VHH binders against Citrate synthase (ctsA). Designs and how they scored, part 30

Target 1, 373 residues: Citrate synthase (ctsA), of Heyndrickxia coagulans (Weizmannia coagulans) (p27660)
Amino acid sequence: MVNTNQFIPGLEGVIASETKISFLDTVNSEIVIKGYDLLALSKTKGYLDIVHLLLEGTIPNEAEKQHLEETLKQEYDVPDEIIQVLSLLPKTAHPMDALRTGVSVLASFDTELLNREHSTNLKRAYQLLGKIPNIVANSYHILHSEEPVQPLQDLSYSANFLYMITGKKPTELEEKIFDRSLVLYSEHELPNSTFTARVIASTLSDLYGALTGAVASLKGHLHGGANEAVMEMLQDAQTVEGFKHLLHDKLSKKEKIMGFGHRVYMKKMDPRAAMMKEALKELSAVNGDDLLLQMCEAGEQIMREEKGLFPNLDYYAAPVYWKLGIPIPLYTPIFFSSRTVGLCAHVMEQHENNRIFRPRVLYTGARNLRVED
Key: E = the ipSAE of ESMFold2; O = the ipSAE of OpenDDE; V2 = 0.75 times the mean of E and O plus 0.25 times the DockQ between their complexes.

## First folded at step 8 (VHH)

Design d06 (from c01 with K98T P105H Y110S; framework vhh_etentamig_d1; at its last look DockQ between E and O 0.01; V2 from the best seeds 0.00; counts 0 for: pae E 13.9 > 2, off the site)
Fold by OpenDDE, look of step 8:
Structure d06 (fold): chain B 373 residues (1-373), chain A 124 residues (1-124)
Amino acid sequence: as target 1 above (373 residues)
Amino acid sequence: EVQLLESGGGLVQPGGSLRLSCAASGFTFSRYAMSWVRQAPGKGPEWVSGISGSGSYTYYADSVKGRFTISRDNSKNTLYLQMNSLRAEDTAVYYCATESRVWSHGKTYSFDYRGQGTLVTVSS
């Protein structure tokens, strides 16, 4: 009998869900996605491959991939009302808040909102995968008093996403690198946002509600904010020596350095980070200086020597996104966009095999208080 | 103290060539990306070319691409700019600089250190 009377703060280590979707194998240092290692997949497969794997259960062949892409392209447009709503937001709003609002509003346009059948949810997933990049990109434009960018149908999924952000058609290299980043962010077992989505879904609430909650979760600096924080540090430092100084200062103050540490890769560099590091090198070679690379390498060395910590995905993703011309406030929204497929998979699975989450509490409050007549 | 000393400037005819040098001291030269910037009379500073610390990566302004070549010798703490096919519009004071990127959308450059410059005059 599971001792249910034990309080486990943060539910650390607690098995909260049964799933066939993903598993962090800490023993073998693998991120298992539908039976495959995501790291291995990332070497040869693109984001749409992962989408197909997570939603359809198989790695697509070329025809299937093309069909998938066509399906998604048909879903790029968002209702004008969403743009209008976003336009009403204060210009000081963060794009994550805009994204949260945008995803929430989409629910109102679903004529079958209460239908949770697999086929219906699957359709919704593709709709969301098509629309969320638009919301992410154009939320930033709108908040900066720019005209929304319309999607381009002749570009790949990832290229269009990047285009909508930057207003420029990406190079092949940029597209490749950006797509890779989407792969790497696509799924990660049961982080707070995914758990939140499942919790919401467990009430048999709709997929939009679940994702809305997930956005709210991911917004937290303890969850999705690491990539932004890394880039902010780099901006503050501006030079290699400045970055060294900044890190030493933070360490002396016992401040947490964002972008380091990983639950699966504790004793070595996150392979995902390594991939993004290579991307950074490539971009540095094409677009100019390697200042960010040098800074990051210096930081990597310091953290290894001083704390025995290694870079995670966010550490090198941040400067890569910078090189790609992506504004810092969109780092987390892009992360969410990538994670959309995983979130949808989890919500669908929850709806198909549902048990409402209803935990209890260790009550530490007052007892036996009475109102005096 | 960081010191950058440019040399090699002079008067040259259109179509001619010059090689600029920059002697660096007071810092670990190989750890810093270096740039050439120029300023023409009455104009603002213009970035010309950059090179990574290791020398593995080079990049150029469109205005000089194909004509100028940046290089470095880290063993000598020296930065070079080979300028070929010089034009009248290349007339400027050329500065060697340590690169510090301004973190803004638009990717402007600032420089932590800059030399006194060397004058290049291209005139018939």
Scores: ipSAE 0.000, ipTM 0.277, lowest interface PAE 12.3, mean pLDDT 91
Fold by ESMFold2, look of step 8:
Formats: sequence, C-alpha cells, structure tokens
Structure d06 (fold): chain B 373 residues (1-373), chain A 124 residues (1-124)
Amino acid sequence: as target 1 above (373 residues)
Amino acid sequence: EVQLLESGGGLVQPGGSLRLSCAASGFTFSRYAMSWVRQAPGKGPEWVSGISGSGSYTYYADSVKGRFTISRDNSKNTLYLQMNSLRAEDTAVYYCATESRVWSHGKTYSFDYRGQGTLVTVSS
C-alpha cells in the first residue's frame, strides 16, 4: 500500500520511475546499462555501440554500426539560424547557457514536433546526437570570436567531436580516450537532469523541451560542473605542493571538495575514475609531463586519509580533458553531449508508457485568512 | 562487522571535566572521519565535534567551542572527547559516529555507523 502522507524532502530514496534502461546496483557495486555492466562495456565498446544499445536495444553488429555512423554524419550540421542565435549571445555567456539556447531553438525546425511515435522520437534522438556536438564545440568558438569549425566526414564520431573542439585532428590515442569518456558519461540511472527530462516528457512535451530542461538542471551548482571545478582547483594550485595546501585549507574550513565520492562506489575508487587515471598516465607519457598526474595522486591520498573519500569519474576525467586540449568551460557541455543518448532513451521510454508526475505539498502557510470587503 | 563502543560517561558536577572514549573495530579506523553526536532527553540529535581521519583537522559546534577537545589515536583505534567546563545543558547521551560518506554531488548528510552511546549527566 502506498503511503501518501509521507513528506520526503528532495525525494531522497524515492523510487519515482520504472525503467529498463539502467540502474545503480549499490548492493553489487555495479552500474547496469540495458542489462550489461557499464565497466565491461567500456573495456571493449565505443560510444556508438552504447548509442545503439540504448536506442535500439542491442549492441550493434558491424553493419548496424556502420549504418548508425552514416545516419549520425547526416546530422552533424546545424541550421544557420543556430549559429546566428549563438552569435547574438553576450560573450560572457557560459557554454552551458549557449547549449541550452541552441537545443531549445532546434525544436523550431521540427515540422512534426507534436508526433510522439517511437520512430519519430528515434529520428529526433539521432538528430540531437549529431547536432549537439556541433553546438557544444562551436558555441565556444563563437563566444571567443573564433570561426566555427566544420565537421569532417572522414573522422569517427568521437574524433570529429574532439576535432571540432580543438581545431586539430586527434591522434589515435586521443580519440580512444575521448570516446571512452563519452561511454563512461553516457547513462547513470536517474540523476536530477534525467528525472527533469522525464518530468517534462510526462506532460507529453517534446524531446527537445525535455533535453532543454535537462541542460538547465545540469548547470545547477549542486548537480553539474564537478569536472570543471576539479580542473579549476588544479589550475589554481599549479604545483603538487600548491594542491596539497589548497586541499588542506579547504578541509580546515569544512568546504566540500569536488571530484570525490560516489553513490555506488562508496568504499573504493570509482572504477571509471581508475580507467581515466590510466588514460592520464598514457597522455602524460606522450610528452613526459606528469605534473597533473602527480597532483591528482597527492590529492587522492589526502582525501582518503582525511575524509575516507575516493575519486569519482570527474576527478580524473578533468585532467584527461585538459591533456586533450579541451577548454574547461566545455567539460560540462561535453558531459551533456555524452548523456544525450541516455536522456533520449529515458524520454522515449516515458512517452511510450506514460503517467504524468503530480506530486503534492505539505502546506505550512497561513490558512483561513479573510478577504476584507 | 563494524563496532563502536563509547565509554567514560557518568555523573559530574558543573564546571567539572570528563573524558569520553570510543573503541572502534571492524573497519580501517584511520580512513574514517569521526564525530561525536549528543542527544538530550526529548530533543533531536545534535552534532558536537568532528575530526579528520588523520586527526589533522578538528571541528566543533559553537555550543562547545573552547570547552571540548576531540582527538584520536589511530594506533589504538580510539576516538576521544575531552569535555571541560561542563554545564547542565551538556547533559545528554553521547554517540561516537563515522562521518558522512555521501558522494560529492549529494547534500544528504548521514553517519555510516553509530554506537549505542554513553550517558553524561551534569548535576550538582
């Protein structure tokens, strides 16, 4: 029996949705994606494999993967109006604000916006997956008075995305590492942004609107931006000893330190963080510059010793993105770009078996006041 | 299995001193930030003091600052609370607890483990 009298602030622990897409198995320390362990997937599969799994229900064979890649390539370009709208934004705008605006404008170009059928939503999902990387990369260039970087059709999805960000073709190692980061960020049960997307979808609003709301949620100080915050700390500290001092100072003031802790991996380092730590080692070895690695290892030790906290994915993804040449303001937008496939899957699932979210309040205000004649 | 055993509670007169101990077992003690929490009759729990895993950082509620000192001995797996200048308002059951281990994105503060407590009574 459902107990409708309980007030649960923030919905902490409330099971709000049924899903076949993913869940965080805290008992078995596993992130499950469509029945698979995410870590197992991340060792051998690329981002397009995850896209097919989440949207089509299966890991693709080679022909299916080639078809998917061709489909996405047709969606890389954005309408000129998107570029024009982004060009009107103040140069002080954050790329997440630009992303939110760009995703919102895309809805205006969809002539079948009211159609919620599976096949139509699936086409929208592929359009968003193709176009969001362009919006992410080129909003940064526009906000910095740089020429947009056009997609290259002969690069893989992940290589093209990184190319549009940096303006140079990635090496094989850089592409592999960046693609893996997209796999690791692709889906994570029901964070605030995914729940927001499902709430919007539950009204039968469109996929673009749901994703626009998800961008807004992800920008919130208490949700997104941990990877940006990690790199800002490393950049402020400049040296191993500087980072040690910065962390000890924050600890002395009881400040929260971003990049540590995870709901599933509370007793150990997040295995996804371990994968990105290895990536950081590989990138550092290319030019013999391991300062960021040394800093991060020192911070890992301090936080383990002082708080019993362990790195999460963001802690090591941040310096990896720095080594890939990615500007810090794009860390959260890239996270969103990766999460787009998971968000689309959730919105489609919500539309296909829907009940509107209609929570109640505990009213604590005045009652029975009289309106004077 | 995790165990936290508080001791050292008892009767003490106002202005007196008392030292609480908490023996920890079943986990790697030095890896956990620890807290003292107290609960007076008819009131909710009140956080009193905290200490980092290494012992390098200590924290105090305003109501006890300057009077209470938290410490730990990681070689003995023991947490301490030295309570000086005790007042009647300090009367409570005092609990030893591990600090919150929620991930960095969460604001939900909870203690992972808590003992059964030791009673401190400050009375003439």
Scores: ipSAE 0.000, ipTM 0.340, lowest interface PAE 13.9, mean pLDDT 88
ESMFold2 (binder alone), look of step 8: mean pLDDT 80; pTM 0.803

Design d07 (from c01 with R31K Y57W K98T Y110S; framework vhh_etentamig_d1; at its last look DockQ between E and O 0.02; V2 from the best seeds 0.00; counts 0 for: pae E 20.6 > 2, unsure alone 64.7 < 65, placed apart)
Fold by ESMFold2, look of step 8:
Structure d07 (fold): chain B 373 residues (1-373), chain A 124 residues (1-124)
Amino acid sequence: as target 1 above (373 residues)
Amino acid sequence: EVQLLESGGGLVQPGGSLRLSCAASGFTFSKYAMSWVRQAPGKGPEWVSGISGSGSWTYYADSVKGRFTISRDNSKNTLYLQMNSLRAEDTAVYYCATESRVWSPGKTYSFDYRGQGTLVTVSS
């Protein structure tokens, strides 16, 4: 008999894994990545620094960072077969579905798929980090009947990613801001998608399969898409007064409002959101167009006054991505792209000290039914 | 050659309805967000409504919200604007326009192409 007092619906609060990678420190209000405060890292480090930290265990020196960048540049291109498969998808497909399919197909090109040694998995992680931005950007173009945008070797990792999305080389400011967003989204303890990846990895299945499952999990409306939802609200409202009206209307109907609240940052704005708010100010100043900033500041005030809630990262990341020229349907795929390094680290950790996940059920159905003769 | 051909304008009494159509050709219609823009006599152009390439997302100026409905049929390359509860201030030439896909900070819309327009006159 399973002890019914041990049934935890949805596994809420269950400590399911041991990890050296990250945790949400609610006592000290920190997101901890390999012993560092993520916020502190994001102030002085770029995405490739986080990649090295998560996959190699240390913040890189300049030579190590240059070598990492060269390694990733070798992996920017995808096999033509990926482009061909994506081209066969109905044009109504969502970019997350295209991403899932592209990641799954990559496994077919790995001639050492059964080898889960650390060095081989590390190589796969770098291949995925190089290729996923291409798949994300170009699946969008393919679904919109546009020619794929080829990677540029003379751009940084983050600049190249943004270039493939927009078709134009980013400015120094745009690159810096986009890179920072990738840092801030890179790892977040054990959300459903990371847990899914570890569950798949626990069977000793491959890294590509684990990430394919993670994409599927992240697409779920209860998991991903909050930054997309924020931007959709801003677009629907179109003006400062429109957004105030939209928020008051939702509050009067007791609807949940995306972009507010975080389980770590309870008493003030999520510091990551504050960083993206500053980015929005900088981007708004470039062309003197601060409408989105003014709308977001009005919404921040309303939610603080009416509900005591504060912006999370998604609230300010959404208008920043809009200012960078990123199509809304790519917000979730970019989130996944950033999270790829964390997912790879988790799968590698799982493979290297594994126990298969085998939960039980509380059976509440019929018993002792007889099969007819 | 990109072509946008508006139709459906005319004279209507206040409180009445009209449906505008815009036939598109010369480009992949479903790839473009589309807008209706109007220009009243002696005024500058005013953005009225927009719709995403897929048709999933629609947007309206405050002055028309709740009265106008934008839609599209991508199989027929046609954009529509259903205008209900028309007012004298809705009198204008209405243009169908493609929304620019170039990077643009903020919500300011820019348009790559627009048609010749169709006149809507709301008068008793």
Scores: ipSAE 0.000, ipTM 0.118, lowest interface PAE 20.6, mean pLDDT 87
Fold by OpenDDE, look of step 8:
Structure d07 (fold): chain B 373 residues (1-373), chain A 124 residues (1-124)
Amino acid sequence: as target 1 above (373 residues)
Amino acid sequence: EVQLLESGGGLVQPGGSLRLSCAASGFTFSKYAMSWVRQAPGKGPEWVSGISGSGSWTYYADSVKGRFTISRDNSKNTLYLQMNSLRAEDTAVYYCATESRVWSPGKTYSFDYRGQGTLVTVSS
């Protein structure tokens, strides 16, 4: 029994929720998703498979997958008002802020906003999964004074998402790699954004509100900002030697190097990172650009030797996204888009078995102050 | 000053072979990946092949796989492209380049440096 009188900073190690959705098994180095290891799934399954698993509880067969994709395709369009609202944002706004706003505005268009039944939330989840990629992609276009890109129905879910970002139909390889990244970002137990979503949902607030809060959480550089930070470092360095120097300089200053360290895989490379590294190799082979790969490998070696740290998913996802033609500010929004299915699953579960979160505080403030008459 | 000088281009018949060379100077050649890029008349630049600084990794466009071979001699600061089984569609000015990937809207990439190019004409 957790001593309710004990202050646990950051709630580290505290069991905050009962869930059937996901579990980080640090003993076996598994990311359990609905009874499956996500890493194992990622080898053979795509993002829509994960969507079906998390929302429907089972790995889909081909027919189910097709139906799911069709369902999502019907939800690609966003209300014109969303585009208008995004167009009102300052051009200096970050796409994460635009995403936050966009998700928030969507709530106003839900005619059953107060209905939290499973079937309604499920429908809502699919709507969000259909629309959020649009918001992510077009938020960037709008903020850069570009015309919004319309979704293409003839592409796969992942291909369309990437298309909407880049304005170009992806190759099969690009699609595959991008889809894989979505799988790998799809769910991760109870990180801050998921916890935030549950906290909001626990008030019986709507799914949009919960996701809006989750966006706000994920925006934080301690949460979703690692991929962006990694790519910024790589851009700053420009060369392998530059990157080496940059890392050594940061290390000498005791600065945190983003993209390294993992809570589950502490003594070896994150398998997710390894997968993205392979993706990076594949993309490098396509266009002859192996600079980022060389840089990342050099960095990997330095961090291993100097700190005993290994790359996490963000470290290799960042250059992969770069090679896919994805702008850096969309790295985190894409992460959120991928995580949407997990967030929805958690919120749905919370609504179905709800207890409002209401923690107390260790008060360290002033006492016995009086206003003078 | 970085200098890249391509040579070896010429007129060849379909099915013929050419070997291009690129002499590099003004930078530590072995530290940089190098690429061949070609531009046909009326077309945009097309990446052809790449090789890592050490030469351990080689990359090819699908259009030239199995026909072209990229190599380098770091002791001579020279990049090579062996072109076999040449086709009419291979006709282009060929450039050696140091690659710099810069993201821009529409997924545009650029090269830091390239030479003046050497013309390869494949015609019967």
Scores: ipSAE 0.000, ipTM 0.266, lowest interface PAE 14.6, mean pLDDT 91
ESMFold2 (binder alone), look of step 8: mean pLDDT 79; pTM 0.795

Design d08 (from c01 with G50S K98T; framework vhh_etentamig_d1; at its last look DockQ between E and O 0.05; V2 from the best seeds 0.00; counts 0 for: pae E 15.6 > 2, placed apart)
Fold by ESMFold2, look of step 8:
Structure d08 (fold): chain B 373 residues (1-373), chain A 124 residues (1-124)
Amino acid sequence: as target 1 above (373 residues)
Amino acid sequence: EVQLLESGGGLVQPGGSLRLSCAASGFTFSRYAMSWVRQAPGKGPEWVSSISGSGSYTYYADSVKGRFTISRDNSKNTLYLQMNSLRAEDTAVYYCATESRVWSPGKTYYFDYRGQGTLVTVSS
């Protein structure tokens, strides 16, 4: 028994878990992934390299990467029943609700659901990594009465994902930029959704249930959707001057402005944001349309001058996704898809060294009420 | 009919200067941000500079910052680009463009009414 009456709202500062997966190093200004600096990885490695690192423990050699790619290709298709269930949803359903439903239904097709051994969970992780992009892209199409877009065997993982979303094969530049965004979003210590996944896993519930809970957590406005919010502000503002006015208005009302600030990169631009800013420049130059870049640069200046705040990853990832042809409602689902590998790693780690989360409460309600006649 | 007519291009030695003009008609010029875009031989379009509808805010690509100056005269419906310290890599056809008012995923672009462009050739 632990001796405590201490109430720590929101678990602020509580170290809830041990992990070898990732760490937000505020002292050295790094996001550490399996011992590597995520920024350093993102300069030369792709998403499948991160998948192998997080799930298998090492950056893959060429044979291992080829095997991983072939394994994932076998998992791109979803059972027809998933499509049927998603087709029954009201057309007004949010894409995150469709994603949650699709992930939940996948559990019903797993005949070894009670087996949580490493090898079985690893197989599930690869199934989820293969199928979630399909569910994300095609739930959107179904909700908009559009024909599903099937994956192609000749496209890479990231190209296929973007292809399923847009219906068009990406260029090499578009594929490279999208893949980089998946790397940058892949893992981030213990956000609410990852903690939720570990809580569910701690009961020895299954990987699908843990991810279903993680989707539900990520949909919460205090957790997910910052990149959607950034793009919504840009779209509402319409012009450089409009965006400046929008930001000044929000600042005068002391409203929180999404896309700025980061726990690790508090006094400088998030290096991941800088990488996405360069991607935005590249995409803007290709089609001769840099309005979003101009707007974002103006906003960056205002926030620096008025608040001493700097762009985070979401600030520049949002207009990059827009340039890639991605509908705003899919920004959060894509974030989840990228995070799937990190979530799977965390659930597997939890299952392999488990203790159930059973916190207590400070009771502040009525006591000793009587139930007499 | 919306029309944008570029002029002022020509042949110039490295280090020289040119001033481009864009005469606009068929719309309320002062309500729209304007941009210069260039296309070098065998390359795709490259954004060069933008100016707000009022002229109060200007923006430049890093490759031209400090050498080029965008301006506008809203009373004459004319956009300008002063190009100084020209380099061989500035050789391109230069187009003016307006801010797009139609939004769709993957497209935030200028009106299709940009003109034929004006050729700038920087050569020894």
Scores: ipSAE 0.000, ipTM 0.171, lowest interface PAE 15.6, mean pLDDT 87
Fold by OpenDDE, look of step 8:
Structure d08 (fold): chain B 373 residues (1-373), chain A 124 residues (1-124)
Amino acid sequence: as target 1 above (373 residues)
Amino acid sequence: EVQLLESGGGLVQPGGSLRLSCAASGFTFSRYAMSWVRQAPGKGPEWVSSISGSGSYTYYADSVKGRFTISRDNSKNTLYLQMNSLRAEDTAVYYCATESRVWSPGKTYYFDYRGQGTLVTVSS
């Protein structure tokens, strides 16, 4: 009998869902995605490979991959109404809020919104994978009173996404690095946003609603905000010595330092972080500007020595994104965009094997209160 | 063209004070963290102090903590270094710089830009 009477704060360690999608193997330090180690995949496979794996269940061959990309390209455009709605937002709005709104509005254009069949949801997933990059990129442009950037069909999926953000066609290296980052962010078992999506989906609500909720979840600084926070620290410090000082100061004040620690990789650097560190090195070598690299390496050393902590993905993703010309407010939205495929997979699985989430509470409030006559 | 012009150096007795200034031009001053570095005769450059672009954060080498104060006026594109309780070992050419990277202490420092320097001599 499952002890259902025990309060487990944050549901720490609680098995909340049965899934065939992903598993964080903390024993073997693997991120299992549909039977593969994501880390191993990330060395040779691109984001679209992961998309196909998560949604179709197999690593695509070249023909399948091409077909997938073509399919997604057809979905790049968003309704004009989306742009209009985004244009109505205050210019002070965060792109995550814009993204939340954009994803929400998309639901209104689905003529089969109540259909939760696998094939229909799969179609939706591809639509979202096609459109969300547009919403992410153009939310920033719109909020900054810039004209929206139109997608380019002659670019790869990742290249187009980066292009839409920066307004310039990326180099091959930039494309590769950006695509790699999308792979690394694509899926991670059952984080808060994914859980949220499942919770929403468990009501048999639609995929858009689930993703909207996921955006809201990921917006939280305890979830998706780490890369942004890292880059902010780097910007605040601006120098190697400054960054060292900043970290020591934070440590002395018992402040949490974002970008460090990982649940799977507790005793060593996150391999994903290592990959992004290499990316940072590559980008730094392009123009000889290795300030961010030096800062990050100094920070890495300090945190290892002082706290025994290692960089996570966000720590090195932040400066990489910076070097790619990506504005800081889009770091989290890009994270969401990447995670879209995983979220869709989870929602689809939830719809196909559904049980509504309905937890109870440990009530610690007042009792027996009465309104006095 | 980026220009950094240091001033305020001179001869001072131990225990004395000096205030250095650095006039910056040719770039958006407030966007750059600024640093003071010094080089004593026969020695390599030594980082002294840095200040963030906004001025919100200041950093000091251990050797000058409590004695030196870095500040900036972004409206005037000027960097300052107030040096108090000067010691003989503070004798050096002081440079205003935009820091690019720093190696381990006592090693080589790299800067995007630096001025011609101003000489500070602490002697009785």
Scores: ipSAE 0.000, ipTM 0.254, lowest interface PAE 13.6, mean pLDDT 90
ESMFold2 (binder alone), look of step 8: mean pLDDT 80; pTM 0.809

